# VHH binders against o75319: the designs that were tried, part 54

Target 1, 181 residues: o75319
Amino acid sequence: GNHIPERWKDYLPVGQRMPGTRFIAFKVPLQKSFEKKLAPEECFSPLDLFNKIREQNEELGLIIDLTYTQRYYKPEDLPETVPYLKIFTVGHQVPDDETIFKFKHAVNGFLKENKDNDKLIGVHCTHGLNRTGYLICRYLIDVEGVRPDDAIELFNRCRGHCLERQNYIEDLQNGPIRKNW

## First folded at step 3 (VHH)

Design s52 (framework vhh_etentamig_d1)
Fold by ESMFold2-Fast, scan of step 3:
Structure s52 (fold): chain B 181 residues (1-181), chain A 122 residues (1-122)
Amino acid sequence: as target 1 above (181 residues)
Amino acid sequence: EVQLLESGGGLVQPGGSLRLSCAASGFTFSNYAMSWVRQAPGKGPEWVSGISGSGRSTYYADSVKGRFTISRDNSKNTLYLQMNSLRAEDTAVYYCAKGRPFYDTKYAFDYRGQGTLVTVSS
């Protein structure tokens, strides 16, 4: 069925823009078929996402979907003006080099073509926390030269929740830099 | 199952025009964004243009903005690229692609067609 993802209600729908970057993180939006299982204040549809981004005086220019499923919402549920990129990423394990490079390429391409605006790159997995936080922090560390602890702190503060997966945190702090090939 | 067939390429003088077509089959065409991607001789692939499933939203690389127009006819399952004011640097094989790539053409596309060659030379 239309089962709500485990612990999905425990997380804030959308974080704040990460200052000095074009990133904003959020949990997976749920299409209207899930609303029967949600109180009105718990609903977070694709429409709700865009309303919350606008309330922050921000605008999405790209959505990167890191979930390993398409059951929660469809790209057709998004405004046609916002490009959508799917990068299938398995939870629990540190993303592989191919996934990391795909993420970096998408971000670099967006930034190159959006120099004349301030539109955001929206990134989400199921909870908008572990896979999302890992890939954003990995980008900041490897591409922008941010210190690992600073990247993690910035993400945690702006998302409103701390990265939970110790293997992700360990890789960010002590793992090798993944150079683009 | 998914099939994409490009046509309309050819030799054209600088400043000339060409219209590319892509016939799509094996999927519900109107439900998917479509893109044009090109690969110049000896270069990597470059995303050129994208269009939403309905056709209302269009996107262009800076290198082609103002010169190229993407469009689609959902009743005919066909994607088009109108290319005007062609330059030598537009010389490439042009591929029709299912999806909305962001300059990561290696990973972002579900499927690509066989391509159609466009040569701009004097």
Scores: ipSAE 0.000, ipTM 0.129, lowest interface PAE 15.3, mean pLDDT 85
Fold by OpenDDE, second read of step 4:
Structure s52 (fold): chain B 181 residues (1-181), chain A 122 residues (1-122)
Amino acid sequence: as target 1 above (181 residues)
Amino acid sequence: EVQLLESGGGLVQPGGSLRLSCAASGFTFSNYAMSWVRQAPGKGPEWVSGISGSGRSTYYADSVKGRFTISRDNSKNTLYLQMNSLRAEDTAVYYCAKGRPFYDTKYAFDYRGQGTLVTVSS
């Protein structure tokens, strides 16, 4: 259906580029059919996403969609020039090793193919916070060697919201490194 | 070539203390997080502790928290594990591992030494 996700309105639509990385996080954009349920200022469509990214003088090179549904928007709503990757990720629980690996693989692939530009990896779940933040931080920790607290702080600051799920935070801070290859 | 050489293992009584060392070579030691892992007889490997490259961040498994202390001397390319209040269940071969602070034994670390045996017995 076209019901607005709970608390979706509470989150900033788009974060800031994470300095030193190619990541930017945002909440799920909603296709036009959702607009009738939103005030004009609350609307955030795929088009709005790209407009907001441009306003930051950035360009998206990849979108990773971590939502566990396909009801929010269609890949066809995105420019053809921007690859779209769906990684079905269950909410509220720490992503499994396969999901983490898929995410890392996608990011590494993108970085390999985009060495000649500064395009961003846009990552979102429903709110663009918990699942999104976990996987980005997991990557920074596991692959880039970033200290867990630094990764979390960086994400929170750039997203404009803090990770909320304690199990995610605990796993990032104290959990094991996951397979990188 | 990366080399890790553990030492300091031995026989100790319950409640006793032991200090392990790991001499590292073949890489820029200070640029890498290091870990201790252990494997008890008849059991799978277990992550014990980790430390960041700078040594500013340390991490411990719940089973050793408050009893073990990980440290490093980057000027000597050496990793340490101070083990206090040792228990019978701490009996294991202890390995020095190159990599991240947190390692699940399900996933291999970059490099691991030959290990040093710690036996806690009355």
Scores: ipSAE 0.005, ipTM 0.269, lowest interface PAE 10.6, mean pLDDT 90

Design s53 (framework vhh_etentamig_d1)
Fold by ESMFold2-Fast, scan of step 3:
Structure s53 (fold): chain B 181 residues (1-181), chain A 122 residues (1-122)
Amino acid sequence: as target 1 above (181 residues)
Amino acid sequence: EVQLLESGGGLVQPGGSLRLSCAASGFTFSNYAMSWVRQAPGKGPEWVSGISGSGRSTYYADSVKGRFTISRDNSKNTLYLQMNSLRAEDTAVYYCAKSRPWYSSKGEFDYRGQGTLVTVSS
């Protein structure tokens, strides 16, 4: 249905690029059929996403969609030139090692293929916060060697909202590093 | 445009103290770890100290541990190096350096300033 996700309006549409990385986080875009329930200032369609990225003088090279649904927008609503990757990720529980591996593989592949440009990896879940922040921080910790608290602080500052799920924060701070291929 | 402007260098006697400052502009200062790097005459650059973006984590080369203190004021976009118990071997041009990647506080950087000369002699 055309029900606006719970608390979706409480979050900024798009964060800032995370400096020193290729990541930018945002909340789920909503296709035009949702706009009848939104004021003009609240609308955030796939087109609005690309307009807001352009307004920051940035360019998307990949979108990673972490939602467990396809009802909010369709990949066909995105420019054909921007790759779209769906990683079905259940909310509430810490993502499993296979999900973490898929995310790392996609990021590493993008960076290898885009070493000659400055295009961004856009990552979102429903609110662009918990699943999104967890996987970005997990990548920074496990692959880039970032200290957990520094990764979390950078994500929170750039997203404009703090990670809310204590189990996610605890796993990032005290959990094992996932050694993937 | 990234700019880093160091100040506070000068002539000081062994055992003396100096405080260096670095004024940063052209980037979101609080999001980046920062370092101090020095270069003595006829030698290559030596990493001296680093600090995380938040200021909560600090790191020091063994040659300066216990004598130097790195700090930052993110509200003023300024990095500091308090140098105590100075020795003749601390004589060098001191450079402020912006980390790359942003979290590197141990000698990886993409930009440095013009430098400020510190001379320790009697």
Scores: ipSAE 0.000, ipTM 0.142, lowest interface PAE 13.7, mean pLDDT 87

Design s54 (framework vhh_etentamig_d1)
Fold by ESMFold2-Fast, scan of step 3:
Structure s54 (fold): chain B 181 residues (1-181), chain A 121 residues (1-121)
Amino acid sequence: as target 1 above (181 residues)
Amino acid sequence: EVQLLESGGGLVQPGGSLRLSCAASGFTFSNYAMSWVRQAPGKGPEWVSGISGSGRSTYYADSVKGRFTISRDNSKNTLYLQMNSLRAEDTAVYYCAKYRPYYSTSGFDYRGQGTLVTVSS
């Protein structure tokens, strides 16, 4: 369908880069066909995403799309110079170990290939909040040794919205570190 | 070298069924989510279905949900698409695709040669 996602308009389009990391979080961009359902100030297309990133004096080097659909925009709507990775995730449940390891491997691979620059890893789900915040925080906790509360606070502050799902927060604070093989 | 080989396409009447296969080699198949993507004549590519590396999670485009079933056999490095209740608008070349996290600007690191599905009476 060409329906705007529920509550999508309630969220800030794009957050700030998370200091000390290469992460930036945003809500799902909506391709041009959705613009007929949006006021000009509500539009957030793939082009709008890149313009907002440039306005922050940042540059995207990778987009990780955590949505379970491709109806919102297509990889072809992105600049050819920016790699795109799809990791299918379902909302509500804490992402499984396979999803967590895929995310970690993608991030580690990007960082290894981009040692000589400061390009950002853009991460989004539908609202750029729960699945997005979980996976970014899980990476910071498990790989970078950040304390859970510090990771969550950093994400919340930079995204401009607080993680909403208690099961995600509980897993981040008290769950096991996922071993990366 | 990553290789993907699609098969199983053919001519079928509306309401019929086909099963597509994709033989994968050159990578650890179970570690990657896989997708089916189709391209109808004169149109751009359309994502059809996706499956997690373990096979536990499956995803479908609204246009095929309830009619198509994606599955995989990791012991055989093979991806499947069971297509039921086929419609004329399902006519397309069907491609097996893998996501590349580091180098692909299109979201797919290899697309096989495809297999043609023609739904006509």
Scores: ipSAE 0.005, ipTM 0.146, lowest interface PAE 13.3, mean pLDDT 84

Design s55 (framework vhh_etentamig_d1)
Fold by OpenDDE, second read of step 4:
Structure s55 (fold): chain B 181 residues (1-181), chain A 122 residues (1-122)
Amino acid sequence: as target 1 above (181 residues)
Amino acid sequence: EVQLLESGGGLVQPGGSLRLSCAASGFTFSNYAMSWVRQAPGKGPEWVSGISGSGRSTYYADSVKGRFTISRDNSKNTLYLQMNSLRAEDTAVYYCARGYPYYSTKYEFDYRGQGTLVTVSS
């Protein structure tokens, strides 16, 4: 249960706010039980997440967890003031229409309810890269009309890592627009 | 397609005022922060001002604080920059940009307009 995800250490813990958006991507924070397996400088807990966000002079308004497990941390590890949404998303395959819709709905709901602030939507999967990047980009493309390459570039730059999965990239670039309702 | 179109630039004397506008289209305007950036001849780009999606939060570069006012009308998908007490050093092409600058590259934005020229000269 306390295995460090493969290659988890290879990724920056927290990206940067995507300019023009409310999105910020990060890798999954790990609860205390994982700390024994990590060097101090490698540790990235829910607390660390919030500290790093604060260092960027930002504030999280929502966390969307795309991991397909609950073993990494508990919602109770998060401040009560920050809503937590779990969207179980299978790795390595393009998310289905239902998953995409859930993500879009959550984002739109957040934006509707948070018009009066500049709080961020924090999105993560395991590495905060592929599933995270796909869904963020899918939203930008389908809902905001962003060109696929622009969306991908923006995400990659802000996350500090590039989308790795060709099937995700291909779907973003050439795939159909998904339903927004 | 995301489009940003600036207008309102022109020639003005020192101490004068101008109001810039930026018409936005191709995205949900109110969901995004917006910025003004400028580039003077022979100089690099400079971030001037930013405003949150709702318009409630505004930010200014030190060089323009107290003189410039950023605002937006989300019902019109329009961004504004009221420039008062203009100085020669304010001469630049002013660009409307979506969002705040990239952290790593303070003057890069995901989308930016073609710009409007502001010339402050006696």
Scores: ipSAE 0.000, ipTM 0.251, lowest interface PAE 12.4, mean pLDDT 91
Fold by ESMFold2-Fast, scan of step 3:
Structure s55 (fold): chain B 181 residues (1-181), chain A 122 residues (1-122)
Amino acid sequence: as target 1 above (181 residues)
Amino acid sequence: EVQLLESGGGLVQPGGSLRLSCAASGFTFSNYAMSWVRQAPGKGPEWVSGISGSGRSTYYADSVKGRFTISRDNSKNTLYLQMNSLRAEDTAVYYCARGYPYYSTKYEFDYRGQGTLVTVSS
């Protein structure tokens, strides 16, 4: 079906850039076919995403899509100048090491090739919160040596919503560092 | 030296089957996710299927779900794509790629093979 995701309307469309990083988090954009189920002020299409990023004086250089579905929008709905990476990530479970490796590899590759600009890595799952926040924080902890509580606080503040899944928070605070990248 | 070498393409009738292989060398194969990407005449690249380094997780484009099966043999450094119930629209050059290139860009796709042609025609 063309169903709006559960609680999707409860979340801000786009967060703020996380200072000291290239990350910005947002909820999943919904293609035009979903707009019949939304009030005009609730719409958040791929076009709306880019407009909101521009309003913050930022520019996207990469989108990483963590949803386990392709039903919300297609890469063809995005500007062809912005690379799109799909990492199918199951909700509710802490992402496995393979998923963490893929995310770290993509981020490291983007940063290496974008040394001469300040373009952002946009990361989203359905709500732009739990899977998104976990993988961004995992990167900051494992690769950049950020303290877990500092990474979580930074993400929560910039996203405008706090990580909700206790198992994700517990893994970030007390779980092992993942060396795969 | 990273090398990816595809084989198994050919001419097949609609409804037929083909099995593609990709022999990988020059890197630790089991440490990398692998994908199949195709490019039909006059069209841009389309990601077809992906598989995790361990082989435990597999992913498919909607256009091929239920018809294609991706697999790997890490002991032989080989990636496979079993293609069943082939359709005219599956006609394309199929590329073995290291990583997960859903949209074929340099950020998602650091190495690809030379490709193998699959033609589905009556």
Scores: ipSAE 0.000, ipTM 0.121, lowest interface PAE 15.3, mean pLDDT 85

Design s56 (framework vhh_etentamig_d1)
Fold by ESMFold2-Fast, scan of step 3:
Structure s56 (fold): chain B 181 residues (1-181), chain A 122 residues (1-122)
Amino acid sequence: as target 1 above (181 residues)
Amino acid sequence: EVQLLESGGGLVQPGGSLRLSCAASGFTFSNYAMSWVRQAPGKGPEWVSGISGSGRSTYYADSVKGRFTISRDNSKNTLYLQMNSLRAEDTAVYYCAKGYPLYSDKYGFDYRGQGTLVTVSS
C-alpha cells in the first residue's frame, strides 16, 4: 500500500555529510503517489532528496537502500548516473554478518572507483536512523578504527537525531568487530 | 603532479590572528574537499577543519569552533584558514591536505604540503 511509514514525519529528511567520511544519511524518499497524504512542506520525493543534497553543495554517487520493502520508491525514480544498491535489512534486529559484509563491500568498492572525486554515499532505511546509523557506525569502527562512542556521536550530530535502538548501541559499543564479513 | 604550498605562519601573541593560505596545483581543485591538519611538537596529527569542493559546507574540530574560519577561492586554487583568538595550544605546524583526513590516511593523506609553522607565545 501507500500509507506513510509510522513516525516518518518526525525526522529531518536529510542529514549533513559526516566529515572525514563519504557518508550522508536520510529518511526514505516517497514517490509522488504518497504526496496526497502529505502537506507540501512534508513532501520528500526522490527529486526532493537530490535538490536538498545540491543545496548543501554535495553530490550523490551511490544510494544504499536498507529498507525491507520496495514500495516507497523505485530505482527508476533516480537519475541514471547514480547507482542504486538494495540491501534488505530487517528492522529491530542488529543486522547479521552477511548484511554487514555486503554494506562494507559496497562502500569499499565505491571508494576505490571514486578516488578522483568527492561524491557521497547516501544511506537510508525507513527513518534514516537505526539501521542506517548502525551500518555506518559499524563501518567506521571495524574498517576505519573509530572509537564506538565517537562514531555514534558523529552520526547523531550529522543526522540531527540520536540512534534510538539500545540493542544497536550496545552492539556498537561492546559487540565483536566483524573482520571478514 | 599534485602540489600544495602552505604560507602565512609566524609568531603571534595570545589573542592575536593569522591567516594561512594553501596554493594547490596538479588537480581540479574545485572537485575536491580540502582540510587543514596540524601537528604540535611531539604529538600526532590533529584534523582542524574541512571544506567541501564548492565551499558551501564547512566543518570544524571542537577545539577551534567559533575561532577559526575555513574558506576557499576556486578561481585562484587557494585554501584559507582565518585564525582568531589564538591560544598557546594552537602552536603547531599546519598542513594543507586534499580530502578529509579525520580518522585514517584513507581520506586525504594522499598528498599534503610542507606545512607552515604557527607559534603562539609572548
Scores: ipSAE 0.007, ipTM 0.217, lowest interface PAE 10.9, mean pLDDT 85

Design s57 (framework vhh_etentamig_d1)
Fold by ESMFold2-Fast, scan of step 3:
Structure s57 (fold): chain B 181 residues (1-181), chain A 122 residues (1-122)
Amino acid sequence: as target 1 above (181 residues)
Amino acid sequence: EVQLLESGGGLVQPGGSLRLSCAASGFTFSNYAMSWVRQAPGKGPEWVSGISGSGRSTYYADSVKGRFTISRDNSKNTLYLQMNSLRAEDTAVYYCAKLYPYYRSDYPFDYRGQGTLVTVSS
């Protein structure tokens, strides 16, 4: 039962690097078994992901997968040179403090180990929008001191789609800073 | 070369205690936050606990809060997990990690070593 995620076709495959950061956001890649349900121009496999990143003159150094499923692609479909991190994150709910801590820990570790290069942290959920945008913005606000509205605007502009979940937006704008770094 | 070597696992009865150790080498240990992660048979990895580079801040999963204590000795490049009031549900392979754990379709991650098995059974 390979079913394309609801509304997955509505979103651009890959955004642009968020200037001043190491982040790039994208929607979940789909392994070859899904391609029978997609037109050629709709395909976005793990291979397609790396080709699109390269076309932007960028290089991935880490992929953070926020989906709460393993059905879309397997880590072995990715190049062996790129680390893969799974943080199981339930949709619709604002990520809990444990999830936020895991994300911040992974980002901080990557940045410390990659001081001498310009490789990107690729972050995705199913659509590369709500869970993805929340955690990236949460990191920018809590760790880098970016104002909430500025972080949200930067993400929306670079992703090419606006954060949709009002509870996520409200938490970013008015919620407490999480001091779990 | 980053190396992490876990030890201290074993068979213990419910209510018992174990202390896990992780010997780290190949990086400046005090500069990095460290985590303990476990994987129960047939399950995905579960984050258990984290500690800041300085050791001043500690964090716990709700399932272990109040029972487990994470600590580190930066002079010895060693991470610890003191496990008290152990339950059958704590049965898992325990891994030491510098970053949040990676997984590859149940494939073991060599950078974390083989882990240390904890079995809680009566």
Scores: ipSAE 0.000, ipTM 0.123, lowest interface PAE 16.1, mean pLDDT 84

Design s58 (framework vhh_etentamig_d1)
Fold by ESMFold2-Fast, scan of step 3:
Structure s58 (fold): chain B 181 residues (1-181), chain A 121 residues (1-121)
Amino acid sequence: as target 1 above (181 residues)
Amino acid sequence: EVQLLESGGGLVQPGGSLRLSCAASGFTFSNYAMSWVRQAPGKGPEWVSGISGSGRSTYYADSVKGRFTISRDNSKNTLYLQMNSLRAEDTAVYYCAKGRYYPSLGTFDYRGQGTLVTVSS
């Protein structure tokens, strides 16, 4: 399909790097075939993503795509020098332990291989908000020992939008730590 | 260049109050948790209090809970510690610290110059 995701235009394309971390969150880039449905100022292609990251004096070293579809863009639309990882996640429900484990392993692996640089891990779902914010905050809480409210506040400030899904927020604040490594 | 400039330390009698201030520059203040850490003569450093970037969440060591209040003014890039019901045991050099995440001793990536608080008659 070639329809713009619901509410996609309501969100800022890309947030700011989360200070003290290697994370940056953004909404899903849309390949060129979507541009006929967008005003010029609304366009956010894979090329636009990398241009906006460079404008912040940052560099992507990994993209983690959390969407349950491949219709928005293809890995081939990304620079060959940036690894791409697909973790299929269903929207609306809290990601399961297997998904959380895959995300943590990908992040830990990237950090081990990139000790000598400051490249970022770019994370997105459709809006770059709920699934994206959940998994980033879950990583910070479980692996880095960040308090849940601090992780959520950091994500919200840097993304420019607050986590919206109450079940995600509740799991982050009151749910168990997933010690799966 | 990260800079932390402290004020407010001094001599105070037991049961008295002091307010410490820390003026921050060189980073986006509202994005970082901030902490107060103290070190008494002959003792190791003790984390006293922390505050989230937004100011919504505050944290205290058991030794100061109910007596000290941490706050921040993000519009002025300033961190505060209101110290009430001071005890001789509160005598220490107090440090303003920029945290990365959790406001604890092990997570600070910058500490200020320190200011001496003496609680004595």
Scores: ipSAE 0.000, ipTM 0.212, lowest interface PAE 12.2, mean pLDDT 86
Fold by OpenDDE, second read of step 4:
Structure s58 (fold): chain B 181 residues (1-181), chain A 121 residues (1-121)
Amino acid sequence: as target 1 above (181 residues)
Amino acid sequence: EVQLLESGGGLVQPGGSLRLSCAASGFTFSNYAMSWVRQAPGKGPEWVSGISGSGRSTYYADSVKGRFTISRDNSKNTLYLQMNSLRAEDTAVYYCAKGRYYPSLGTFDYRGQGTLVTVSS
């Protein structure tokens, strides 16, 4: 269906690049079929995403989609030059080890292949906040050795919204490091 | 001074149950994740279970999942491990450990002297 996700309008469309990283988080862009249910200023399409990224003088090199549905937009709505990766991630619960590994593997692969540029890894779930924030922070903590509180603070500041889910925050702060292989 | 004191170990038959306790002192208990680790004779240490500071998140090794339950009482500065359906391979010294588990490092901030669990018919 074409229902606007709950609270989707409440979140900034696109965050800022996370300094020291290649990550940028955003809320899910919506294909044209959703526009009839939105005010013009509320619209955020795949095209709008790229425009906003360009306004920040950045370029996307990869999009990781963490939503658990395919109804919001199609990969065909994206430029062919930007790879699209779907990682079906259930909401409201801490991602399982397989999901975490898939995310890490994708990020590491991108970084290995994009050493010669500064293109960004765009990550989104529905709101681009909780699942997105968890996996980005999980990567920073497990792979980059960043302190959990620092990772969370950095993400929150750059996304313009704070992680909301206590189970995510607690897992990041006190949960075990997940396998990187 | 950080102190961890385990108790509750003993001899039990296969299929039996034990409940381990760990009394913690010398730090703000509720601010730290805690873990149980075990070491069988002639083997290296094995992570068993972990719990977040608040107790809201719990984690288990595959070898004990569904059989063991970790919990904590922050008002008593005590960590618990309920062990059900015990097996011979569960025989080990069980240690209470302070801090989150790091699989890549296999280390903890502190751990107690341990309590022996023997599962034998």
Scores: ipSAE 0.005, ipTM 0.275, lowest interface PAE 11.2, mean pLDDT 91

Design s59 (framework vhh_etentamig_d1)
Fold by ESMFold2-Fast, scan of step 3:
Structure s59 (fold): chain B 181 residues (1-181), chain A 121 residues (1-121)
Amino acid sequence: as target 1 above (181 residues)
Amino acid sequence: EVQLLESGGGLVQPGGSLRLSCAASGFTFSNYAMSWVRQAPGKGPEWVSGISGSGRSTYYADSVKGRFTISRDNSKNTLYLQMNSLRAEDTAVYYCARYYPSLGTKYFDYRGQGTLVTVSS
């Protein structure tokens, strides 16, 4: 249905670009049918997402949707010019190796095809925090060689909210490097 | 405290090869991504290559891809840059750095004194 996700209103809609990367994180946009349950200042539709990105003088080149549902918005609600990739991930659990591999493959492919521009990879789950932050940080650690604490700090600062799930943080800090990229 | 000491620079002819080394001390070398950065006379710094702490991931600037190879030996706390098919435009002071460009300038915390590479006939 049109039920607003738990705690969705508690989170900033869009973070800022993570400096030195092509990543930007945000919470799930909600299509217009959800707006009857929202005050005007709480609305965050797909159109609102692109307006907020533009306000930061940035441009999206890819959206990676990590939610386990398609009820919040449809790909057709996005501009035709922006590629959309769905990677179904369950909440609360550290993403499995196959999911991590799919994410890394998509990011690497985007960067290869967009080396001549500065377009961003937009990543979201429901709140744009735990699954989103985990996969972005996992990419930075495994592929780009960033120290775990530095990756987490950068994500937290740019998203405007700290990663909350201890099992995600523990895996990033002390878990094995995933060699499946 | 943290020290990075580059060596291996020198004069080489176009098309030649040279290997740079960087001896690291004062930190747990294997925990940090490392980079090579160069600065040509009168120009700003240019990132050349990066390697993850484990050594499993390597990255190169387009200007050097296919010609340069970055590697590391964590047991010896040493970073290397093998430079092949050298060109006049590779002439620069080469610095070993404890940072990765994807994190932006604020994560650049240490750079050595540099080693001069001159490519000239």
Scores: ipSAE 0.000, ipTM 0.130, lowest interface PAE 14.4, mean pLDDT 84

